# VHH binders against q9xw16: the designs that were tried, part 102

Target 1, 132 residues: q9xw16
Amino acid sequence: MSGWNAYIDTMTAAAPSIKRCAIVGAADGSVWARTEADNVFKASEEELKTFVALFNDVTQVPAKGADIEGVHYVVPRTEESLIFGKKENTGFFAVKTKSAVLIAVYEGPNEVAAQVRKAVESMQTYLNNAGY
Below, E stands for the ipSAE of ESMFold2; O stands for the ipSAE of OpenDDE; V2 stands for 0.75 times the mean of E and O plus 0.25 times the DockQ between their complexes.

## First folded at step 8 (VHH)

Design ra12 (framework vhh_gocatamig_d2; at its last look DockQ between E and O 0.90; V2 from the best seeds 0.00; counts 0 for: pae E 4.2 > 2)
Fold by OpenDDE, look of step 8:
Structure ra12 (fold): chain B 132 residues (1-132), chain A 120 residues (1-120)
Amino acid sequence: as target 1 above (132 residues)
Amino acid sequence: EVQLVESGGGLVQPGGSLTLSCAASGFTFDNYALAWYRQAPGKKRELVAGISSGGDTVYADSVKGRFTISRDNAKNSVYLQMNSLRAEDTAVYYCAAPSEPPEGYGFDYWGQGTLVTVSS
């Protein structure tokens, strides 16, 4: 297990509604760590490359939505380093650090999303402070 | 202040149709996606349909092919055309909008809702 797997565990522990999670390179979408076993994060490298590129201009994302693991999400709005989406009782949060994008896919009622955002943003802050 | 006002709910027979409307105000409507949620008795509120600012749509599997979400930016309104209604579609339907940055975790605001009852 790489050191990055520990950060996956931290996020999933902080927000139990997170079903799948990944840390990928912000430049190319390469997977640094992801949930595995029964909760494998399934996005392909090609998809992730496309996804991380959304952060180049987040203002356009609400108009088009976003795809994660072959699932299309409506994106209510975005922030400079934050993209989140919804579909049915699922959603995702994606935050960008200096060198990485953290992606968390969650399932549950709307209220659980607040905890998911907090989890990924906390990790975002930690990694940024660590230089990543 | 964000305001969402739903209308169009009512009693309809199975197989019938109904159109819900939502008038929105208090935020930059054109920049954001909008959604319809519903909450049936004893169940959690669930996303029924979403529409991006560009008109792209997302639907719950249970309503695909039957429901259509649309928006009119000139009227700051979002609509839900519901066809082939089923008993299980009975619920209070809510129009939903996100908060302005930096707050929010999805669709953060809902109207008071409009009741849709599908019954023979």
Scores: ipSAE 0.909, ipTM 0.952, lowest interface PAE 0.5, mean pLDDT 95
Fold by ESMFold2, look of step 8:
Order: C-alpha cells, then sequence, then structure tokens
Structure ra12 (fold): chain B 132 residues (1-132), chain A 120 residues (1-120)
C-alpha cells in the first residue's frame, strides 16, 4: 500500500467506526486519496472545493453547518484547524494540514466519536511534520 | 458552570403533542449548536434533533416531520415541539451542548433530562 492510499488505510485502521474518508487538497478540494470500492467517499470535486473553503474562516461554520456527500450536518463548534459535524447517528471530523484537508465520516453513537477525532488529528500532525 | 435544565415532559396519549424547553447558561449560547437527545429504556442515548447557531436543523429519520427544534438566543433557550407522538417516543429527553475547546467531539454536556411517556 503506497502513496496517499496508505494514509487512508492508516486512519480507517485506527478508528474502525470510520466508514468513509478522504485526503483532499486544501486549496481546491482535489482528491488525493479516498476510501473506494464498497465504501466509496462520494463527494464531488465541486462539493469538496466548497467544503475546504470553510477553513478560510472556521468561525463562520457553526452558524451555517456543513455539507459533505450531499448530507447537511450541524457543526457544534470549530477549532482553528478542525471542523466536526453531527447528523442523526452519523458525523464527520475534518482537519486541515499545511496542504490538505483530512475528512472522516463515521457512523455510531457519540461514544465512538473520540477515536475518530484522535485518528484524524494524529494523521494531521504526521502530515504537518512531513511538510504537507 | 455549564447548566442545561429541561422541562415540559409528561404523560400523553398517542397522537398528542408536547413542547420541551431547555434553559441554558454558563457558555456562549449564540455561538454553539444545541441538540436534543433521548434515551428509551434499555437503549443507548440517541440524537433526536440538532440546531446550528444560525438556525439550520437536522433530525433523526424517526421524528422528521413530527418534531421541530427551535432556539431563542435572547432567552438562551432551545425547544423541541413534539407532534403526533407514538409509544416509541417514550424516553428521557436531554438537552445537549458542546464542551469548550480543546476537548470534545460532539455534544458533550447534558442536562438532567425530562421524561416523556406516551401510552394509555
Amino acid sequence: as target 1 above (132 residues)
Amino acid sequence: EVQLVESGGGLVQPGGSLTLSCAASGFTFDNYALAWYRQAPGKKRELVAGISSGGDTVYADSVKGRFTISRDNAKNSVYLQMNSLRAEDTAVYYCAAPSEPPEGYGFDYWGQGTLVTVSS
């Protein structure tokens, strides 16, 4: 497992509740890697361009929520490089690195959300240290 | 100190209506999303409805079209209008808010809850 796909596998292994995830370019939302096959991350390039632009001012996101894969999520709050959202029994965590945005969509009760956050933030730190 | 106080629960017949209220204090209410969760006997707590700081909403599929979440920022309050109640809606309902940074991963604070019973 080489290239950017290996980082997808690392995050999904670290947090089994992750059902779909992607690494996308922070400037334009271009897909560098994503879950595929039976768990295809289904967001379009246009949707991802809109999504990554939310990181230009995260303080406005809680007022409007966020959309990913055609699903609207309420965003309880944000942090400088972190957006997370909730919808019914699903949610997402997204973090920004120097060059990318890591997005993980999970299913399950609130109790498993902590492992998802940890997985994406660990990868955020790794990629930042690697210059990405 | 974060405080969330629910009220408005009670006994209702199937098909009836209730309005739940939650008074919130101890955090910057206007900047945060809020939610209602419920816990039925023998089940895990589940998200029923959420409302963004700007008023956008999400709902569990089982309540969509019957329940409406709303907020009044001037009164630091969030509401759940529950219509067409069914026996399956019987649960303790909790108002929920996020924790302050850097901790948290969703709606981390809950009130004491208010019991809604739909039967008879």
Scores: ipSAE 0.234, ipTM 0.642, lowest interface PAE 4.2, mean pLDDT 86
ESMFold2 (binder alone), look of step 8: mean pLDDT 80; pTM 0.798

Design ra2 (framework vhh_gocatamig_d2; at its last look DockQ between E and O 0.85; V2 from the best seeds 0.00; counts 0 for: pae E 5.0 > 2)
Fold by OpenDDE, look of step 8:
Structure ra2 (fold): chain B 132 residues (1-132), chain A 120 residues (1-120)
Amino acid sequence: as target 1 above (132 residues)
Amino acid sequence: EVQLVESGGGLVQPGGSLTLSCAASGFTFDNYALAWYRQAPGKKRELVAGISSGGDTVYADSVKGRFTISRDNAKNSVYLQMNSLRAEDTAVYYCAAPTPPPEGYGFDYWGQGTLVTVSS
C-alpha cells in the first residue's frame, strides 16, 4: 500500500456513502491511489486525463456535465477547485489540490452529499498544507 | 433570495400525461443546472431528471423514454413532461437548484413541491 492509499482510507472512513474514490495527478490524470477490491474505481486514465482538464475552465462544466467511470453526471455548478455532479441517487465530488485531483463517487439520499463534500475538502486542505 | 415554485401537479390516470413547470428566481439561472426530484410516500427523495445549463439531460432509469426535462432560460423556468405515467410515479415532485457558491452539495435548494397522483 502506497502512502496515498492512506488518504483514500481517510476519505472513505469520513464519509461512508463514498463507494469509490481516487487520487490522481492534476496534470495528466495518472492514478496515484484508488479504491480497490469490491469498490474498484473504474475510470480509465484516458478518461481521467479528460476529467482533470475540466479544472482548466470550470465555468464551462455546468453546461456540459462530466463523465466518470463511463457515467455521465449533471453538474449543478462549479467552483475554482471544485466540481460535483449528480445522477439518480449517485454523485461525485472532485476537488483540486496543488498537484492532485481527489475524486469521490458516492451513493445514497441527497443529504449524504454534504458529508462527502466535507470529507474531500478536508483532505484537500490537508494535502494543500502538505504541499501536494 | 432563491425561489423555486412548482406547478402542474394533479391527478392523472395510468398512461396519462402531465407537464410540470418550475419558475426560478434569485440566482443566475442560465449558469446553473436544474433538476426535478420526487419523493413517494415512505421513500427517499430521488433525482428524476437533470438538465445542464447547456441543455444536456440526465434521467433516472425508471423514467427514461417517458419523461423529458427542458428549460427556458428566457423565462427562468424548467419543465418536466411526463408521459406514460404509472402508479409508481405518484409522488411529490420538486424543482431543485444548487445553492449559489460557496454553499451547497448538489441540488440542495428545493421548492415546495407539487403532488402528482397516478391512479385509476
Scores: ipSAE 0.908, ipTM 0.951, lowest interface PAE 0.5, mean pLDDT 95
Fold by ESMFold2, look of step 8:
Structure ra2 (fold): chain B 132 residues (1-132), chain A 120 residues (1-120)
Amino acid sequence: as target 1 above (132 residues)
Amino acid sequence: EVQLVESGGGLVQPGGSLTLSCAASGFTFDNYALAWYRQAPGKKRELVAGISSGGDTVYADSVKGRFTISRDNAKNSVYLQMNSLRAEDTAVYYCAAPTPPPEGYGFDYWGQGTLVTVSS
């Protein structure tokens, strides 16, 4: 799925504070695309399966937090198709589309987090409109 | 709107203890994670401790084993028990909460803060 890599590039270009990101299947966490090389997104298949299942009931997530790339994040709150987490000077945003979950891990202060959220939600809208 | 009011700061000797309190209002407290941040002179605000809506906790390495975060949902309050205080813990301490939907990116609200000074 070389075409899926273009969406990774689009998100990282839209929000430079994104250090790693991935597009994974909503049903099973299978990796459709991810950042590679120097910025490899390092989550295991089993971790991603567990992670995408959080969207089956987002109301449970703030009570337990979330794990990505072996890092545990506190989840301040959720929205119907949005989970975001915080750990020290890092965080993530994850959004669900019809078929996929978009995950972006960023570094930096809260002030840059808005750019990251905008980037993933813009892609979420684009993929949903395209039938994904 | 969210309102957060910290209290309990003061001057303590090294090795001493303080309990910080934060009274929260303006949202359904039970479903949010809450946090304590601190800001020392000349530094940016840093996360010290977080507590999930279910009571699970996370701590910065520098305070682990010395600080304990807790919450009392019936009182809309979050607490930070600070033991074995050191000079490096001197800072203004803030409690923090997420904004209600649809906006927000983390712990976006914080109170006015309460000053903790650790000095002999």
Scores: ipSAE 0.180, ipTM 0.594, lowest interface PAE 5.0, mean pLDDT 85
ESMFold2 (binder alone), look of step 8: mean pLDDT 78; pTM 0.774

Design ra3 (framework vhh_gocatamig_d2; at its last look DockQ between E and O 0.86; V2 from the best seeds 0.00; counts 0 for: pae E 4.1 > 2)
Fold by OpenDDE, look of step 8:
Structure ra3 (fold): chain B 132 residues (1-132), chain A 118 residues (1-118)
Amino acid sequence: as target 1 above (132 residues)
Amino acid sequence: EVQLVESGGGLVQPGGSLTLSCAASGFTFDNYALAWYRQAPGKKRELVAGISSGGDTVYMDSVKGRFTISRDNAKNSVYLQMNSLRAEDTAVYYCAAPSPEGYGFDYWGQGTLVTVSS
């Protein structure tokens, strides 16, 4: 869906530390939109299918971490619609909407994570209100 | 109140070893991942190692094969075994835990200084 690209642009603009991001179907991990060109989001379909399924029971995720784009992250904690991970100076935030999962992979010092979280959660709220 | 108390830091020669310990309290320890961070002079704090509640581990590339993070849930403790220490490992090391509203590992101890020098 070409219209979803605008939401990718919105998130990346809101948080410059985001290196790659994607909007995928919550049911099957299908990619609706993603960063392209020099910042292509490269998670495989199988990986995304597995990843979005984590939201079915987020309580177990801190025990095993999460994989995105072939990279394994430690997951400090989870919320019902929020999974985030850390590795070195990188991390990700993933939020679930009614029908989608928004994933943002970021790089930088710890403090940039706050801005990334705000960006994806803002989009989460927007999309939820829009029925997505 | 969450408390993280590091210990084990000190002066060590290159190639030496240290074991850092962190005693945690004030939260459900075994439900969360824990981490060790470090901050060298003039540098940003960086994640050295993380350990999931289930024991899965993540390391920064520069410490892989040299550092080992572990945890003892019965003692509410997390450890960092550091072998083959290098000068660039000199830093204040922090034990870290997530907060309920945080965006990563938000709680920090006071840190313990590790100095690697000949």
Scores: ipSAE 0.902, ipTM 0.950, lowest interface PAE 0.5, mean pLDDT 95
Fold by ESMFold2, look of step 8:
Structure ra3 (fold): chain B 132 residues (1-132), chain A 118 residues (1-118)
Amino acid sequence: as target 1 above (132 residues)
Amino acid sequence: EVQLVESGGGLVQPGGSLTLSCAASGFTFDNYALAWYRQAPGKKRELVAGISSGGDTVYMDSVKGRFTISRDNAKNSVYLQMNSLRAEDTAVYYCAAPSPEGYGFDYWGQGTLVTVSS
């Protein structure tokens, strides 16, 4: 019936500054859904497995930063289920649910970060309440 | 109270070099990533370089290879070595740190002016 792609559409509609996003399995980084076509989310299986493992201890992430789509980001700080990073005029937000990691890559200054965070965290809450 | 104080700005010729310094206080410096931003007249601030708490760095594309960010945790200081300066690098440069509740680099210094002119 419904697929995971509807959740991608919901996040991108809620925060137009999101350029690419994905929902991936928290255990293995497998892609459940992602932006496609003109805005393909480009990350390898190996990169995503490494990325989701960062949530096993988020307190270590600010020391090294994080890589998404072959881009290295500085991670200013973390929260238990949240990693965010910055590079130039781009950034990312990633949140962990029970079973998944939601990743959104955006363009724009710090002022747009709040809308991206809200979109991703709203979906985080929804998926957690649904058992994911 | 978080304080960030930039210094080292000035007038320099194209192709020249300059080192910016930022003295930080009021937070646990070793735990935080730090950044340099810049703002040219009439433009938005842009992230020039960032350095993780462990020393990993990121740079905007136009400065990579010319600018080097570094930190000295013993002095609670972050630096930006700027080489091969160009007119486009003219801006006020800001040192920046994350806030505990923010989602970016939310604490800012007063800034230091760099002018690259013939």
Scores: ipSAE 0.254, ipTM 0.657, lowest interface PAE 4.1, mean pLDDT 87
ESMFold2 (binder alone), look of step 8: mean pLDDT 80; pTM 0.801

Design ra4 (framework vhh_gocatamig_d2; at its last look DockQ between E and O 0.91; V2 from the best seeds 0.00; counts 0 for: pae E 4.4 > 2)
Fold by OpenDDE, look of step 8:
Structure ra4 (fold): chain B 132 residues (1-132), chain A 118 residues (1-118)
Amino acid sequence: as target 1 above (132 residues)
Amino acid sequence: EVQLVESGGGLVQPGGSLTLSCAASGFTFDDYALAWYRQAPGKKRELVAGISSGGSTVYMDSVKGRFTISRDNAKNSVYLQMNSLRAEDTAVYYCAAPSPEGYGFDYWGQGTLVTVSS
């Protein structure tokens, strides 16, 4: 197990509604760590490459939405380093660090989203401070 | 001030149709996605349909093929065409928009009641 797996565990522990989670390279979408076993993060390499590229111009993302694991999400709005989406009772939060993109897919009522956002943004802050 | 005003709700028989409208103001409408939510008695509010600023759509599985979300940016309006209505579609329907600091669709209208009953 790489050290990045610990960060996956930290995020999933912080927000139980997170079903799947991944840490990928911001440049190419390469998977550094992901949830496994019963909660395998299933996004393909090509999909992740496309996804992380969304951060190059986040202003366009609300117009077209975002795809993760073959699922299309509506993206209400974006921030420079934040993309989030919604579908049914599911959603995702994706945050960009200096070198990585953290992706958390969650399931539950709207109220759980706040905890998920907090979890990924906390990790974002930690990794940024650590130089990643 | 963001305002979302729903209309079009009412009583309809199973199999019937209804069109909900939402008039939005107080934000740059065409920059954001919009959504319709519903809340049935005793249940959590759930995302029924969403539409991106560019027109791409998402639906909950139970309404696919029956409901259609659309938007008119010139009128700052979003619509929900509901066909083949079922009793289980009975709920208060809410128009929803994102807030600047939110984590989803955080602004809500007052809601409009849709009752599907014979």
Scores: ipSAE 0.898, ipTM 0.947, lowest interface PAE 0.5, mean pLDDT 95
Fold by ESMFold2, look of step 8:
Structure ra4 (fold): chain B 132 residues (1-132), chain A 118 residues (1-118)
Amino acid sequence: as target 1 above (132 residues)
Amino acid sequence: EVQLVESGGGLVQPGGSLTLSCAASGFTFDDYALAWYRQAPGKKRELVAGISSGGSTVYMDSVKGRFTISRDNAKNSVYLQMNSLRAEDTAVYYCAAPSPEGYGFDYWGQGTLVTVSS
């Protein structure tokens, strides 16, 4: 019905350049849903716990960058509920809701980054409005 | 006003080296990650190397081991040491900084041309 996987499908449909994504608990990084099969989101539980903790003080993230799926990204800047990173022709966007962190890893030129951000921020708004 | 001024480009033989420099002004340099991008004829701009405000680095795979990005916060400068240059490194190289409204590194200098030719 309305399982967490539907939200993964919504984000990947909204921005086809998203290669992998996940919805994880903001407190502990537990995986609520993720892309599967040939595009498995493959971050470890320890990595996700570390990653979501970055949102406890986003102002310190640009100094060190961020790691997800074993890949290091430069973080150009942050916003209160947004961290994004860049590496080569790839990147990620991550947004925090009341209870969750939405993570989308994408590939493509600069044009697709705006589409990815819009997809994750639309879902952020939806989940916040739903109490998550 | 944000200004980024690249220098150090030129004509070089394959296997040679160049050091690119970028002088930055108009923002608090120490707070931001900086990057070098390049654009070859007929191609989109691509991220060559990035450096966090704390000094950690990222590189595109084809330049890793050959190029080194560094920064000198006291001089508001970022550098790209390019070694073992190849013909495919021919491009205009841009120093880049984030903008407040952007999705990455959106402020650019005028660029410096690097030509690697026999």
Scores: ipSAE 0.229, ipTM 0.630, lowest interface PAE 4.4, mean pLDDT 87
ESMFold2 (binder alone), look of step 8: mean pLDDT 80; pTM 0.797

Design ra5 (framework vhh_gocatamig_d2; at its last look DockQ between E and O 0.82; V2 from the best seeds 0.00; counts 0 for: pae E 4.3 > 2)
Fold by ESMFold2, look of step 8:
Structure ra5 (fold): chain B 132 residues (1-132), chain A 118 residues (1-118)
Amino acid sequence: as target 1 above (132 residues)
Amino acid sequence: EVQLVESGGGLVQPGGSLTLSCAASGFTFDDYALAWYRQAPGKKRELVAGISSGGDTVYADSVKGRFTISRDNAKNSVYLQMNSLRAEDTAVYYCAAPSPEGYGFDYWGQGTLVTVSS
């Protein structure tokens, strides 16, 4: 089992409301790992390049929102290494590490958002401590 | 303390219009997105419309073209203009805001009832 795919499994196991997720390079949006099979994470290369660039200045993101997998989300607020968005009964969390961006797309009521956040931020901390 | 106070609900005929208002206090209104949710009898709450700090909007598919969300930062208020109302729009409507500790729309008002009769 590759190391990057195991991190995808770890996040989805920690928060079952996560339907799709990916680990992408922070510099260029290249896909290091993603959910596959029935729940493929299907963002395009160009969309991911645009998405990770949002972390160059998170203060501009709440005014514009964000697009992932062709879906536009309202971004209620940001933090230095965290962007999250909402659309109907779905949402996303994205966190930046030293080298990567972790993206999780979830479904469910607002009550599940805390579980998703915890899953991605725990992995963010782990990867940062490991030098990624 | 965060306070959200909705107003403007009432009884209206199908095809009619209403404007809902939400007065907000206890946070830096200009920095946050705001949203309207609704809950119809026997159904779960659903996001109806959201508006970003910079004025970008998102709508539920069922209300696109009929509802318009707006904000007035000088008055710390968010509005929902509802046109072409249908029986299916009958619900309690809630204004919602994010919390600094939360990752969603965690603060809610008491709601205002909209009844579309027929």
Scores: ipSAE 0.230, ipTM 0.621, lowest interface PAE 4.3, mean pLDDT 86
Fold by OpenDDE, look of step 8:
Structure ra5 (fold): chain B 132 residues (1-132), chain A 118 residues (1-118)
Amino acid sequence: as target 1 above (132 residues)
Amino acid sequence: EVQLVESGGGLVQPGGSLTLSCAASGFTFDDYALAWYRQAPGKKRELVAGISSGGDTVYADSVKGRFTISRDNAKNSVYLQMNSLRAEDTAVYYCAAPSPEGYGFDYWGQGTLVTVSS
């Protein structure tokens, strides 16, 4: 297995509310690693290509929302390297590193989002420091 | 200081309609999405509807086709039109906005009670 799978495992272990997650190329949305088996991350290549392109201008994302795995989310706000969305009791966090985008889809009450954010941002920091 | 003030809640019969309003202040309203949440007795707070800064909307499946979220940027207000109300819609409804450091919709109003009962 790719070394990137270990990072998937790290994030999912850090935040049990994460249902699916992926590490994709920031340039083209290519999947480097993802949750599999019963929790397969199901975003299409075209969708991911579109999604990672959102980071080129995050300021517009709150106006339009974001789509992941065919699900449309409202995006409360964005940061330069952070996009997050909400729908019902689900949501996602996406963070951009030097070369990757980390995406975590989670389910649960609002309180679980804090842990999910922490998990993906921690990985973001780690990967950035590692040059990725 | 961010303030969200809900109004419009009350007692309504099943099948009835109600419109909730939220007046927002203390942040750049036009830049952010807003949402309505609700919390029923003994249940967790849940997202009912969200509206992007551009007017795009998201709804919980349980309210699709019955509820409509809208916003008036000139009035810094967000609304929730609730039609065909059901007993299970009984809850405290909250207007919500994102915080600068938050992980979702982190600012909440005091809430307004909606009771659907015959």
Scores: ipSAE 0.904, ipTM 0.951, lowest interface PAE 0.5, mean pLDDT 95
ESMFold2 (binder alone), look of step 8: mean pLDDT 80; pTM 0.799

Design ra6 (framework vhh_gocatamig_d2; at its last look DockQ between E and O 0.94; V2 from the best seeds 0.00; counts 0 for: pae E 4.9 > 2)
Fold by OpenDDE, look of step 8:
Structure ra6 (fold): chain B 132 residues (1-132), chain A 120 residues (1-120)
Amino acid sequence: as target 1 above (132 residues)
Amino acid sequence: EVQLVESGGGLVQPGGSLTLSCAASGFTFDDYALAWYRQAPGKKRELVAGISSGGDTVYADSVKGRFTISRDNAKNSVYLQMNSLRAEDTAVYYCAAPKPPPEGYGFDYWGQGTLVTVSS
């Protein structure tokens, strides 16, 4: 287990509604760490490459939505380093750090999304401060 | 002040159709995705359909092929056409919009809702 797996564990512990989670390279979508076993993060490298490229112009994402793990999400709105989406009782948060994109896919009622956002943004802050 | 006002709910027989409307104000409508949620008695509120600012749509599996979400940006309105209604579609339906940055975690503004009752 790489050091990055510890950050996966931190996020999933902070927000129990997170079902799957990944840390990927912001430049190419390469997987640095991800949830595995029963909650394996399923996005392919090619899909992740496309996904992280969304951060090059987040203003267009609400018009088109976003795909993760072959699932299409509606994206209510975006921020410079934040993309989030919804589908049924699921959603995702993706935040960009200096060198990484953190992706958390969650399941539950709407209220749980607040905790998920907090978890990924906290990690975002931590990693940014650490130079990543 | 953001306002979302739903209308169109009512009593309908199974197999029937109904169109819900939502009039939105107080935010830049064209920039945001909109959604319809529903909450049945004793159940959690669930996303029924979403529509991106560009018109892309997402549906819950339970309503795919039966429900259609659309929007009219000129009227700041979003609609939900519901066909082939079932008893399990009975719920209060809510129009939903996100908060502007930096706040929000999905769809954060809600109307008062409109009741849809499907019963024979």
Scores: ipSAE 0.910, ipTM 0.954, lowest interface PAE 0.5, mean pLDDT 96
Fold by ESMFold2, look of step 8:
Structure ra6 (fold): chain B 132 residues (1-132), chain A 120 residues (1-120)
Amino acid sequence: as target 1 above (132 residues)
Amino acid sequence: EVQLVESGGGLVQPGGSLTLSCAASGFTFDDYALAWYRQAPGKKRELVAGISSGGDTVYADSVKGRFTISRDNAKNSVYLQMNSLRAEDTAVYYCAAPKPPPEGYGFDYWGQGTLVTVSS
């Protein structure tokens, strides 16, 4: 099995409200792993390249929001290594590690969102400590 | 610390209009996106409209073309113009803002709400 797919499984198990997620390269948006089958993470290469570049200056992201899987999200605010967005009853959290960006798309109320954030930030910490 | 105060709700007939206002304090208003949520009886709170710090907007599909969100940074205020109101728009409407770092996961501060009732 792909070693990176185990990290996808870990995040989705930690926060079942995650509907789709991916680990992509921070420099170019290349997909290292993603949810597959009935829950395929469907962002295009061009969209992912644009998305990871947002981390080059996160202070500009709240002015325009962000697009993932063809869906436009409002971005309420950012942090140096964190972008999150909202659209209706759905949202995303994205965090940057040394080499990667972790993206999780979820459905549910704000209480659910807190668990999604915890799952992606726990993985962010793990990957950073492992040199990624 | 953060305070959000909604006003402008009331009883209105189907097809009517209302303008909701939200006065905000206790945070850096200009740098953050703001939002309106609503909660109808027996339903979860849902995002109705959001407005970015740069004025870009998003809307729930159910209100597109009928509701308009706007902001006035000089007054630290956000507004929701609601037109062509329908019975299903009946709800408590909440103004919402994000928490500053390191916590938060969306629009985390909410006001007390203002009731909008759309009834024949």
Scores: ipSAE 0.203, ipTM 0.633, lowest interface PAE 4.9, mean pLDDT 87
ESMFold2 (binder alone), look of step 8: mean pLDDT 79; pTM 0.782

